# Ledger of designs, part 28: VH-VL binders against q9c950r261to396

Target 1, 136 residues: q9c950r261to396
Amino acid sequence: VPTFEDVKEVTIRRSKLAKWLMEPFFEELIVGCFVRVGIGRSKSGPIYRLCWVKNVDATDPDKTYKLENKTTHKYLNVVWGNETSAARWQMAMISDGHPLEEEYRQWIREVERTNGRMPTKQDISEKKEAIQRTNS
Below, E stands for the ipSAE of ESMFold2; O stands for the ipSAE of OpenDDE; V2 stands for 0.75 times the mean of E and O plus 0.25 times the DockQ between their complexes.

## First folded at step 13 (VH-VL; framework fv_ixekizumab)

Design x6 (at its last look DockQ between E and O 0.75; V2 from the best seeds 0.56)
Fold by ESMFold2, look of step 13:
Structure x6 (fold): chain C 136 residues (1-136), chain A 122 residues (1-122), chain B 112 residues (1-112)
Amino acid sequence: as target 1 above (136 residues)
Amino acid sequence: QVQLVQSGAEVKKPGSSVKVSCKASGGTFSNYAIHWVRQAPGQGLEWMGVIIPYFGTAYYNQRFKGRVTITADESTSTAYMELSSLRSEDTAVYYCARGAEWLDSYYYMDVWGQGTLVTVSS
Amino acid sequence: DIVMTQTPLSLSVTPGQPASISCRSSQSLLDEWGKTYLHWYLQKPGQSPQLLIYEVSNRFSGVPDRFSGSGSGTDFTLKISRVEAEDVGVYYCMQSIDYPYTFGQGTKLEIK
């Protein structure tokens, strides 16, 4: 079972998504990573869910949005719990912060509740290395 | 085309509860949020809460917490709003509304149900 | 809760003339993601509300271009460049930056 620190190391922030957006390696790198999707805001601040990236969706070129200083029609299909369906999310609604331990525990509970799949520690290790090679 | 069809009008006594249904047709039910908004006679709009079925999470207006429960049944593509301990001031039209076309635009409503009149007689 | 204040509460306009509705929030509606969560709805007589403008200035699909929105921070405006008879109803602004979402009191628009 991946630990919180394992997941934290492969969670991609919005600024990194924006940095890598137009690189040829973008989809290969991002698929299998985690992101924190914003689902609302309370008086205590933004509410996030930690989700696993299934793929990049660019199938509707007319649905553009601004991601920092760039314009894109790329979206992330993310998974919460069971991989039988994914939710489409614009990258502008991804957190630029690091995951919280409670968010990790919520993810674990939902995967267990839905009998979903988790990345293996080997999957995490390979993704960590890929991220490190990409970062200068 | 997406549409929201609500259950019919209800007449209730003070102290009872009401459960209003909102059936979605078209689209994938888990791909959008469902909001509940009420409007008392001659009054403005009041947001009651939202459910985000994909995440199984509901958020409520504090003024109703403890009396309002919002749920969803994904197998029937139906959301429910239950208001308990009814008072005469709860007489209103209750609307359900879809968060915008995609779940990442949950925070504004683009499709509204026809409304359900709930009358609480004193 | 964020208080949304609309002015005026009622408008009587001559057909073909412009109209302007102000909406002010008790807090900024701009978030850390660069989005501003101010939206406009119209409720025509006997109908459910309908979306006109989302995120300050974006016209919803099928909304005539005589409707426009502007503003920033806490001060927002809906303009109708040339009022038509079909525009009669009550206009609401809504914030969705924080739960609970809140509406303005409404502005009733009618033809003189």
Scores: ipSAE 0.588, ipTM 0.871, lowest interface PAE 1.9, mean pLDDT 90
Fold by OpenDDE, look of step 13:
Structure x6 (fold): chain C 136 residues (1-136), chain A 122 residues (1-122), chain B 112 residues (1-112)
Amino acid sequence: as target 1 above (136 residues)
Amino acid sequence: QVQLVQSGAEVKKPGSSVKVSCKASGGTFSNYAIHWVRQAPGQGLEWMGVIIPYFGTAYYNQRFKGRVTITADESTSTAYMELSSLRSEDTAVYYCARGAEWLDSYYYMDVWGQGTLVTVSS
Amino acid sequence: DIVMTQTPLSLSVTPGQPASISCRSSQSLLDEWGKTYLHWYLQKPGQSPQLLIYEVSNRFSGVPDRFSGSGSGTDFTLKISRVEAEDVGVYYCMQSIDYPYTFGQGTKLEIK
């Protein structure tokens, strides 16, 4: 099971997504990373779920939205628990902050509950190295 | 063409519980949030809570002091709202409403059920 | 909770004339990303509410262009350029920046 620190290092924030959006390496690099998806708002501010990125979905060119100062039709297919239930999200709904340990715990519990795929330490290491190569 | 169809009218005694269902047809159930809003006779709209089936999380209006339970069954594309310890002031039309597709935004309600009248009387 | 205040609570309009409804929130509905969480609904007599405007100024699908929304921060307005008979009902503004979502009192629009 990857540690919280492991997950933090491969969690991509919104501003980085916006930066990488049009790079040729983006769609490959983002696979296996984590993102914090906004799922609501409370008095304390936005509420996030930590999700695993399955792939980039650009199959709907007519569905554009603003990410920072850029227009895009690229979405992220993310996984909460099991890959069979992957869902598409706008990158504009991704947090620009770091994940919380509670969010990490929630993700772990959901993966276990749904018999989902848990990234290995090797997976995380490889992703970390890939990110570093892009001078993130 | 997405529709929300709610269960039929209910007549309940004070202190009892009521469970209203909301079945979604068309679209992908897991891509939406389901809100519950009620309206007492001749009154305005009151938000009760929301569930996001994909994440299995629900949020409630604390004014109901824990009397509301919202659940969802993805296999049947049905959301439920249970209100316990019913009081006469709970007499209202209860609506389920779909948040816009959550990949974009579910912070507003773009599809509404037909409403379910719940009457609480001794 | 965020308090939503609508004015007026009722108005009677001659067909073809314009109408304007104000909605004020007790705190800003603008988030850190630049999105404003103010929406308008119409509940026609005997019907469920229906979405008219989302995020201040975006008309929902099928909504005539005679409806328009504007505003920022805490002050918002719904305008109908030419009121028609089918516009009769109660209009509600709603905020969704914080739980719980809250509605205005509603504005009842009638035809003279």
Scores: ipSAE 0.414, ipTM 0.828, lowest interface PAE 1.5, mean pLDDT 92
ESMFold2 (binder alone), look of step 13: mean pLDDT 91; pTM 0.944

## First folded at step 14 (VH-VL; framework fv_ixekizumab)

Design y1 (at its last look DockQ between E and O 0.89; V2 from the best seeds 0.81)
Fold by ESMFold2, look of step 14:
Parts: sequence; C-alpha cells; structure tokens
Structure y1 (fold): chain C 136 residues (1-136), chain A 122 residues (1-122), chain B 112 residues (1-112)
Amino acid sequence: as target 1 above (136 residues)
Amino acid sequence: QVQLVQSGAEVKKPGSSVKVSCKASGGTFSNYAIHWVRQAPGQGLEWMGIIIPYFGTAYYNQRFKGRVTITADESTSTAYMELSSLRSEDTAVYYCARGGEWLDSYYYMDVWGQGTLVTVSS
Amino acid sequence: DIVMTQTPLSLSVTPGQPASISCRSSQSLLEEWGKTYLHWYLQKPGQSPQLLIYEVSNRFSGVPDRFSGSGSGTDFTLKISRVEAEDVGVYYCMQSIDYPYTFGQGTKLEIK
C-alpha cells in the first residue's frame, strides 16, 4: 500500500501541468500520477480531493479553457475510489499546493470502501523517477 | 435533456422538519453537484448548501447552524434537503439546482428544479 | 461571508432601450490562478432562476448576445443592449469563490 509520502512525491501541481502541457511526453507522464481537484473554498481555505489520474481526454477540440497562460482542450479523467467511475476535470481547477495527509486518508478510505484499485509501491517509484528525469 | 423534478408543496408546524426531494431525469447523476437555494416570499435567493455525490460530501451555509442536511441517493438519482426545527421565517420556496453536466462546473447552477413551497404556520 | 450589493434594486425600461445593472462584492472574486467567480441569473415572473452569464462574461448556452457581462475584482456589470418584453424579471449576481455562495439582493426589471 503506498504511503502518504509515496503519493505526495507523485502528486502533480497545476504549474507543472501547465509547464508540461505541450510536451510530447505529457499524457504518458501524468497518467498514473495524482492531482488535487478543487471542490470549493471555505473560510478556512480551499477544499480538495486527492485523485488518481486515469487518462487524458482531448477528444473535443471545441471545449477549450485557459490553463495559466495557455489555452487547451485537454481534460483529466480522475478516479475517486472505484477506477471504473471516473470524473472529467479541467486542469485549471487543480491545486498548485501539496497534498494534506487527511486528503490521502480520505482517498485510501474511498478506495477500500469501493474495492477499488490503487497503484503499487513499484508503480509509484517508476512515476517518481519519470518526474525527476523530466524536471532535470 | 436534464430535468430536476421536486416534491410537492408542504405545510408544516413550527418545530417540525421537512424533507424535500429533487429527482434528476436524464443525464448522469454521478457527475452532478446539487445545490439547494431558498427564496422567502418577496425576497431574494439564499444558498443553503451543496452535495457532491461523486466525492460523498456536502457543504452547508452555516447560517442554518446545522439545521440543514443534504443527501443523495445515486440509485434513484435523487437529492434530498432536510430542514429541521422549522420556524415561521423558514416559509419559502426551496429550489434544487445542478452545478452542470460535469463536476468541473460545480460552482455555478445551470439547471433548476421547479421549486417546492414550504409553509410553516401554527 | 461575502456580501454582494446590486444597484439599482429596480428599473423600468421601454422595449428597445438599454439596461445596466451593477454588482459589487465585499472582497475580490478573483482566484489566485485567474478565474473570477461571478455569475448572473434571471428569474422571470413565476419561474425558477436561470443562468445567464458565468465567470463574469461568458454567456450560457442559448443566451442572446444582447446580454453581456463585464468587470473585475469587486465591480461587475450586466448589460442588456436592447431590452425585450421577455427580459422582465429579477436579475441576481452570485459569487462562488467561497462557501457559502451568496447572491445580490436582486434587480427587478419591468417594462414601462
């Protein structure tokens, strides 16, 4: 079972999504990583859910939006719990911050509740190395 | 075509509770965020809260001090709003509204139910 | 909570004339990464509210181009270039940057 630190190391921030958006390796790199999707903001700050990226949807070129200083029609299909139930998300609504341990625990609980799949420690290690090579 | 159909008008006594239903017909309910908004007679709109069934969570306007509970039943594509400890000032039309076809549009409301009049009188 | 203030609270307009409605928020509706969470709704007489404009200036599907929205930060405007009889109703601005979401008081538009 991957730990919070394992997942934290492969959680992609909005600024990195924007940085890599046009690279040929974009989809291969970010599929299997995590993102924090924003589901509102309270007086105590933004509210996020830590989700697992299943694929990139770019099938409708007319559905464009701004991501930082770029325009795109790429969306993330993310999983909360059971991997057969994905949610499509604009990358513009992904956090540029680090995940919280409570967000990780919420994700673990939902995966267990729904008998979902989670990445192995080896899957995470491979993503971590891919991210590190791309940052270098 | 997505449509939100709400339960019928209710007359309630002070101190009781009311549970209003909101059934989605059409679309994919698991992608919806459902808001509840009320409007007292001759008054403006007041947001009560939101449920996001995909994430299993709800957020409430604290003005209601825990009197409001919002739930969803995905098997029947129905959201519910329950308001407890009713007062005469809770007399209003209660609306449900969808955030959009996909969850990344949760923060504005594109489809509204027809409204449910709740009258609180002794 | 964020307070939304609309002016005027009512107006009476001859068909074909323009109309303008102001909305001010008690704090900025601009999210750190560039989105502004200000929306406009119309409630026609006896009907549920309907979405007109989202994120300041984007017309919702099916909304005529005589409706336009503008503004930034805390100051926003809805304009109707030529009012038609079907535009009668109450117009609300709404912020959705923070829970709880809040509406302006409403602006009643009537035909003169």
Scores: ipSAE 0.679, ipTM 0.899, lowest interface PAE 1.7, mean pLDDT 91
Fold by OpenDDE, look of step 14:
Structure y1 (fold): chain C 136 residues (1-136), chain A 122 residues (1-122), chain B 112 residues (1-112)
Amino acid sequence: as target 1 above (136 residues)
Amino acid sequence: QVQLVQSGAEVKKPGSSVKVSCKASGGTFSNYAIHWVRQAPGQGLEWMGIIIPYFGTAYYNQRFKGRVTITADESTSTAYMELSSLRSEDTAVYYCARGGEWLDSYYYMDVWGQGTLVTVSS
Amino acid sequence: DIVMTQTPLSLSVTPGQPASISCRSSQSLLEEWGKTYLHWYLQKPGQSPQLLIYEVSNRFSGVPDRFSGSGSGTDFTLKISRVEAEDVGVYYCMQSIDYPYTFGQGTKLEIK
């Protein structure tokens, strides 16, 4: 099981997504990373779910949205639990903040509950190295 | 193409509970949220709560003081809204509505059920 | 809770004439990522509500182009360029930036 620290290091913020959006390495790099998807706001503040990124979905060029100062039709297919059920998500609604340990725990519980794929230490290390190579 | 079909009208006594169902047909149930909204006779719309089955979570309007319970059965693509401790003021048409075509559009309601009249009277 | 205030609460319009409905929120509906969570619904007589405009200015599928939405922050407007008989009903604005979602009081549109 990856540690919270491991997950934090491969969690990509909205601002980074916007920065990498048009880079040739983006669609490959983002796979296996984590993102915090917004699912509402309460009196206690924004509510996020920590999700694993399955792939980039750019199959609908007619459905665009704004990500920071850029227009895009790229979406993320993210997974909360098991890869058999992925959700498409606008990158604009990804948090620009750090993941919370409680969010990490929620994700772990859901992966275990649904018998989902748990990233290996090797998966995490490779992703960390890949991110570092971008030098950003 | 998605349709929401709600259960039939209910007549309840004060203090009892009612459970309204909302069955979705078409699309993928886990790809959207379900909202519950009610409307008292001659009144406006009141948001009751939302369930996001994909994330296994629901959020409620605290004005109902814990009387509302929203659940979902993915195997049957059906959402439920249970309102307990009914009072005459709960007499209303209750609507379920889909929160967006995709989960990232959970925050607006693009498909509505036909409504379920719940009458609370002695 | 965020309070949504519509004006007017009712209006009677001659067919072919324009109509305008205002919606004001007690706080900004602009999210940090640039989306504004203000939407418009129409409930025709005896029917369920139906989505007209989402995120201030986007017409929902099938909605005629005579409907338009505008605004920012806390002030929003729904306009109908040429009112038709089928436009009769109650219009609601709704915010969805915070739980609980809240609706305006509704604006009843009638034909003269």
Scores: ipSAE 0.908, ipTM 0.959, lowest interface PAE 0.6, mean pLDDT 96
ESMFold2 (binder alone), look of step 14: mean pLDDT 91; pTM 0.945
ESMFold2, look of step 21: ipSAE 0.668; ipTM 0.898
ESMFold2 (binder alone), look of step 21: mean pLDDT 91; pTM 0.945
OpenDDE, look of step 21: ipSAE 0.901; ipTM 0.957

Design y2 (at its last look DockQ between E and O 0.88; V2 from the best seeds 0.83)
Fold by ESMFold2, look of step 14:
Structure y2 (fold): chain C 136 residues (1-136), chain A 122 residues (1-122), chain B 112 residues (1-112)
Amino acid sequence: as target 1 above (136 residues)
Amino acid sequence: QVQLVQSGAEVKKPGSSVKVSCKASGGTFSNYAIHWVRQAPGQGLEWMGVIIPYFGTAYYNQRFKGRVTITADESTSTAYMELSSLRSEDTAVYYCARGGEWLDSYYYMDVWGQGTLVTVSS
Amino acid sequence: DIVMTQTPLSLSVTPGQPASISCRSSQSLLYEWGKTYLHWYLQKPGQSPQLLIYEVSNRASGVPDRFSGSGSGTDFTLKISRVEAEDVGVYYCMQSIDYPYTFGQGTKLEIK
């Protein structure tokens, strides 16, 4: 079971998504990472869910939107709980902040409730290395 | 096309509760955000809350939170709004509305139900 | 709560002439690098509301191009380039940057 620190180190912020958006390695890098999807904003601040990236959806080139200073038709299919159900998310609605431990615990509980799949510590380690090479 | 059909008009006494249903046809129900909006006679629109079944969560206008409960039954593709401790000022048409086609467009209301008149009188 | 203020509250327009409706928010609706959470709805007489424009300027499916939206920050405008009889109804702006979502008071459009 990956720890909060393991997940935190492979959680990708919106600014990084925008930075890597046009790179040929984008999908391969981002699949298997985590993102914080925004599901609203309360008086105490934005509300996020920590989700696992299943794949990139670029199948409709006419569905474009602005991400930072770029225009894209790429979306993330993200998983909350069981990998058999995914939600499509535009990257403009991904947090540029770090995950909270409560968000990690919510993710763990939902995966356990639904008997979902988790990355292994080895999966996380390999993803951390890929991110580090890309940040060079 | 996606369609939202609501339950019929109701007449209620003060202090009672009402539960309005909103049945969705078309699409994948769990990937929708379902909003509830009311309109008192001759008045504007007032947002009551939203349910996002995929994340198992609902958010309420705090003006109503203690009295309003929004739920969803995915097996029947039906959302519900229950308003308790009814007062005469709760007389209104109650609408359900779906967010955009995809869940990341939860924040505007694309498809609306026909409305349900709830009259609160003695 | 974010207050949405529409002006005017009522319009009478000769068919074929333009109309303009202003909507002002009590705080900025800009979030996430250019995403602005301002939307417009039309409620025709005896009908449910319908989405006209989302995110300031995007027309909903089936909305004629005589409807356009503009604005930024706290100040937004809905414009109808040539008013037709079918445009009669009440127009509402709505913000969705923060819960609770809030609507303007509505602008009733009538034909002279």
Scores: ipSAE 0.722, ipTM 0.905, lowest interface PAE 1.3, mean pLDDT 91
Fold by OpenDDE, look of step 14:
Structure y2 (fold): chain C 136 residues (1-136), chain A 122 residues (1-122), chain B 112 residues (1-112)
Amino acid sequence: as target 1 above (136 residues)
Amino acid sequence: QVQLVQSGAEVKKPGSSVKVSCKASGGTFSNYAIHWVRQAPGQGLEWMGVIIPYFGTAYYNQRFKGRVTITADESTSTAYMELSSLRSEDTAVYYCARGGEWLDSYYYMDVWGQGTLVTVSS
Amino acid sequence: DIVMTQTPLSLSVTPGQPASISCRSSQSLLYEWGKTYLHWYLQKPGQSPQLLIYEVSNRASGVPDRFSGSGSGTDFTLKISRVEAEDVGVYYCMQSIDYPYTFGQGTKLEIK
């Protein structure tokens, strides 16, 4: 099971998504990363779910939205629990903050509950290295 | 094309509970949220709550003070809204509505059920 | 809770003439990622509400181009360039930036 620290290091913030959006490596790099998807806001603040990124979905060019002043039709297919059921998500609605430990715990519980795929140490290590190569 | 079909009209006594169903056909149930909105006779719309089955969570209008329970059965593509401790002022048409075409569009309601009249009277 | 205030509450319009409905929110509906959570619904007589405009200015599927939405922050407007008989009903604005979602009082549009 990846640690919270491991997950934090491979969690991609909205601003980074916007930065990488048009890079040739983006669609490959983002797979296996984590993102915090916004699912509402209450009196206690924004509500996010920590999700694993399955792939980039760019199959609908007519469905565009704004991401940090950029227009895009690229979406993320994200997974909460089991990858047999993925959700499409606008990158604009991804948090620009760091994941919370509670969100990490929720994700772990859901993966276990649904017998989902848990990233291996090797998966995490490879992703960390890949991210590091692209960082300024 | 997604359709939402709700259960039939209900007549209830004060203090009792009512459970309204909303069955979705077409599309993937787990790819959207289900909202519940009610409308008293001659009045406006009131948001009651939402369930997001994919994330196994529901959020409620606290004005109902815990009287509302929203659930979902993915195996039957059916959402439920239960309102307890019914009062005469709960007499209304209750609507279920889909939150967006995709889950990331959970925040607006693009498909509505036909409504369920719930009458609360002694 | 965010309060939504519509004006006017009723509107009588001659067919072919324009109509305008205002919606004001008690706080900004613009979120940090640039999305504004203001939507319009129409409830025709004896029917369920139907989505008209989402995110201030986007027409829902099947909505005629005579309908348009505009605004920002806390002030929003729904306009009908040429009112038709089928436009009769009650119009509601709704915010969805915060739980609980809240609706305006509704604006009843009638034909003269």
Scores: ipSAE 0.909, ipTM 0.958, lowest interface PAE 0.6, mean pLDDT 96
ESMFold2 (binder alone), look of step 14: mean pLDDT 91; pTM 0.945

Design y3 (at its last look DockQ between E and O 0.86; V2 from the best seeds 0.81)
Fold by ESMFold2, look of step 14:
Structure y3 (fold): chain C 136 residues (1-136), chain A 122 residues (1-122), chain B 112 residues (1-112)
Amino acid sequence: as target 1 above (136 residues)
Amino acid sequence: QVQLVQSGAEVKKPGSSVKVSCKASGGTFSNYAIHWVRQAPGQGLEWMGIIIPYFGTAYYNQRFKGRVTITADESTSTAYMELSSLRSEDTAVYYCARGGEWLDSYYYMDVWGQGTLVTVSS
Amino acid sequence: DIVMTQTPLSLSVTPGQPASISCRSSQSLLYEWGKTYLHWYLQKPGQSPQLLIYEVSNRASGVPDRFSGSGSGTDFTLKISRVEAEDVGVYYCMQSIDYPYTFGQGTKLEIK
C-alpha cells in the first residue's frame, strides 16, 4: 500500500499539466500519476478528490477548453476507487495545490471499498524518477 | 440523448415525508451529476442539492440540511430526493436535472426532468 | 450564500425588437482557473426550465444564435437580438461557483 508521502510525490498540479501538455512524452509521463480533481467549493473551501490517472483522452478534437494560457482538447481519464470505472476530466479543473492527508485517506477507503487496484511502491518510485528527469 | 423521468404527483399531510424518483435513460449514469431544484407556486427556482454518484457524495443547500436526503442507485440509473417533516411551505414542483454531458461539467444543469408536484395539505 | 439580482423583473417587448436582462452577483464568479460560473435558463410557460447559456457566453445545444451572453466578475447580461413569440417565459441566471447554487429572482419576458 503506498503511503501518503509516496502518493504526494507523484501528484501532479495543474500548472505542471499545462507546462507539459504539448510535450511528446506527456501521456506516458502523466499516466500512473495522481491529480486532485475539483468537485465543488463550499464555505470552508474547495473540495477535491485524489484520483489516479488512467490515460489521456484526446479523441474529440472539437471539445476544446482553456488550460491557463493554452487551448487543448486533452482530458484525463481518472480513477476513484475501482479502475474499471473512470471519469473524464478537463485538466483546467485540477488543483494547483498539494494533496492533503485526509484526501489520501479518502482515496484509500474508496479503493478498499470497491476492491480497486493501487500502484505498487515500485511503480511510484519509477514514476517519481521519471518526473525528476523531466523537471530541469 | 439523455432523458430524466420523474415519479408522479403526490399529496402529503404535514409532518410526513416524500421521496421523488428521477430515472435517467441514455448515457452512463455514473458520468452524471444530478441536481434537485424546487419551485413553489408562482415563485422562482431554489437549488436543493447535488449528488455525484461516481464520487459517492452529495451536497445540500443549508436551508434543507436536516430534512433533505439525496441518493442514487447506479444499477437502476435512478436518483432520489427525500424531504421529511413536510410543511405547507414545501408545496412545490420538484425538478431533477443532470449536469453537463460529462462529469467534469457537473456545475450547470443541461437536462431537466418533467417535474413532480408535491402538495402538502391538511 | 451568493445573492443573484436580476433586472428588470418584468419586460414587455414588441416582436422583432431586442431585449436585455441584467444579472448581478454579490461576489465574483470567476474561479482561480479562469472559468466564470454563471449560467442562464429559460422556463417557458408550463414547462421545465431549459439551459440557454453556460459559463457566461456558451450557447447550449439547439439554442438559436439570437441569444448571447456577456459579462465578467459580478455583472452579466443576456441579450436577445430579435425577440420571437417562442421566447416568452421567465429567464433565470444562476451561479455555481459555491455551494449552495443560487438563482436570480427571474425576469418575465412577455410579448406586447
Scores: ipSAE 0.756, ipTM 0.918, lowest interface PAE 1.2, mean pLDDT 91
Fold by OpenDDE, look of step 14:
Parts: structure tokens; sequence; C-alpha cells
Structure y3 (fold): chain C 136 residues (1-136), chain A 122 residues (1-122), chain B 112 residues (1-112)
């Protein structure tokens, strides 16, 4: 099981998504990363779910939205528990903050509950290295 | 296209509970949220709560003080809204509505059920 | 809770004439990632509500282009360029930036 620190290091924030959006390496790099998807706001503040990125979905060029100052039709297919059920998500609604440990724990519980795929240490290591190569 | 079909009208006594169902067809149930909104006779719309089955979570209007319970059965693509401790003021048409075409559009309601009249009277 | 205030609460319009409905929120509906969570619904007589405009200015599927939405922050407007008989009903604005979602009082549109 990847540690919270491991997941945190491969969690991509909204601002980074916007920066990498048009880069040739983006669609490959983002796979296997984590993002915090916004699912509402309550009196206690914004509500996010920590999700694993399955792939970039750009199959609908007619459905665009604003990501920071950029217009895009690229969406993320993200997974909360089991990759057999992925959700499409606007990158604009990804948190620009760091993941919370509680969100990490929620994700772990859901992966276990649904018998989902848990990233290996090697998966995380490779993703970290890939991210480092594109750091800016 | 997605359709939402709700259960039939209910007549209830004060203090009892009512459970309204909302069956979705024509789409993937886990790809959207379900909202519940009610409308008292001659009045406006009141948001009751939302359930996001994919994330297994629901959020409620606290004005109902815990009387509302929203659940979902993915195997039957059906959402439920249970309102307990009914009072005459709860007499209304209750609507379920889909929260967006995709989960990331959970925040607006683009498909509505036909409504369920719940009458609370002694 | 965020309070939504519509004006007017009712209006009578001659067919072919324009109509305008205002909606004001008690706090900004602009979120940090640039979306403004203001939407409009129409409830025709004897029917369920239907989505008219989402995110201030986007027409829902099947909505004629004579409907338009505008505004920012806390002030929003729904306009009908040429009112038709089928436009009769109650219009509601709704905010969805915070739970609980809240609706305006509704604006009843009638034909003269």
Amino acid sequence: as target 1 above (136 residues)
Amino acid sequence: QVQLVQSGAEVKKPGSSVKVSCKASGGTFSNYAIHWVRQAPGQGLEWMGIIIPYFGTAYYNQRFKGRVTITADESTSTAYMELSSLRSEDTAVYYCARGGEWLDSYYYMDVWGQGTLVTVSS
Amino acid sequence: DIVMTQTPLSLSVTPGQPASISCRSSQSLLYEWGKTYLHWYLQKPGQSPQLLIYEVSNRASGVPDRFSGSGSGTDFTLKISRVEAEDVGVYYCMQSIDYPYTFGQGTKLEIK
C-alpha cells in the first residue's frame, strides 16, 4: 500500500494541470497520478475526493471549458475505488491544494472495499521520476 | 436520454415517514448525482439534498434537521428519499433530478422526475 | 445559507415583446476555479421544472436562442428577446456554489 507521502508526491494540482495541458508528455504523464476532484462546498469548506487518474479523455472536442486562462476539451477519467468504474472530470474542478490524510484514508478504504487496483511501490517510484523530469 | 420515474402519490399521517423512489433509465447511474427538491402547494422550490452514488456520499439541507435520508441502489439505478416525522408543512410535490450529464456537472439539474405528491393530514 | 432574490415576482408580457428577470445572490457565486454557479429553471404550468440556463449563460439542450443569461458575482439576469405563449410559467434562479442549494422566490410570467 502506498503511503500518504507517496500519494502526495504524485498528486497533481490544478495549476500544474493547466501548465502541462498542451505539452506532448501530458497525457502519458498524468496517468497513474492522483488528483483531488471537487464535489461541493459545505459550511466546513470545500469537499474533495482523492482519485487516481486512469487517462485523459479528449473524445468530445465540442465540449470545452476553461482551465485557468486556457480553453480545453480534455477531461480526466478518474477512479475512486475500482477502475472498472471511472468518472469523467473537468480539470478545472481539480484542487490546487495538497491532499489531506483523511482523503488518502478514504481512498484506501474504497480501493480495498471494491477490490480495486492498488499502485505498487514501483508504480509510484516511476511516476515520481517521471514528474521530476518535467518539474518546472 | 435519461429519464427519471418516481413512485406514486402518498397520503400520510403526521409523525409517520414516507419514502419516495426515483428510478433512472437510459444512462449509467454512477455517472451523475441525484437531487431531491420539493415544492409546497403554490410555493417555490426547496432543495432537500443530493446523493453522489459514485462516491457513496450524500449531503442534506440542514433545515430538515436530520429528518431526510437519501439513499441509492446502483443495482436497480434507483434513488430514494425518506422523510420522517412528517408534519402538515411537509405536504408538497417531491422531485428527483439528475445532477448533470456527468459527475463533474453534479451542480445543476438537467433531468427531472415527474414529481410525487405527498399529503400529510390527520 | 445563500439568499437568492428575484425581481420582479410576476410580470405580464405581450407576445413578441421582451422580458427580463433579475436574480441577486447574498454572496458571490464565482468560485476559485472560475465557474459561476448560477442557473435558471422554468416550470411550466402543471409540469416539472426544467433546466433553462446553466452557469449564468449556457442554454440547456433544446432551449431556444431567444433565451439568454448574463451577469457576474452577485447580479444576474435572464432575458427573453421575444416572449411566446409557451414561455408562460415560473422562472427560478438557483445557486449551487454552496450546500444547501437555494432558489429564488420564482418569477411568474404571464401573457397579456
Scores: ipSAE 0.914, ipTM 0.959, lowest interface PAE 0.5, mean pLDDT 96
ESMFold2 (binder alone), look of step 14: mean pLDDT 91; pTM 0.945
ESMFold2, look of step 16: ipSAE 0.459; ipTM 0.838
ESMFold2 (binder alone), look of step 16: mean pLDDT 91; pTM 0.945
OpenDDE, look of step 16: ipSAE 0.914; ipTM 0.960
ESMFold2, look of step 17: ipSAE 0.678; ipTM 0.901
ESMFold2 (binder alone), look of step 17: mean pLDDT 91; pTM 0.945
OpenDDE, look of step 17: ipSAE 0.908; ipTM 0.958

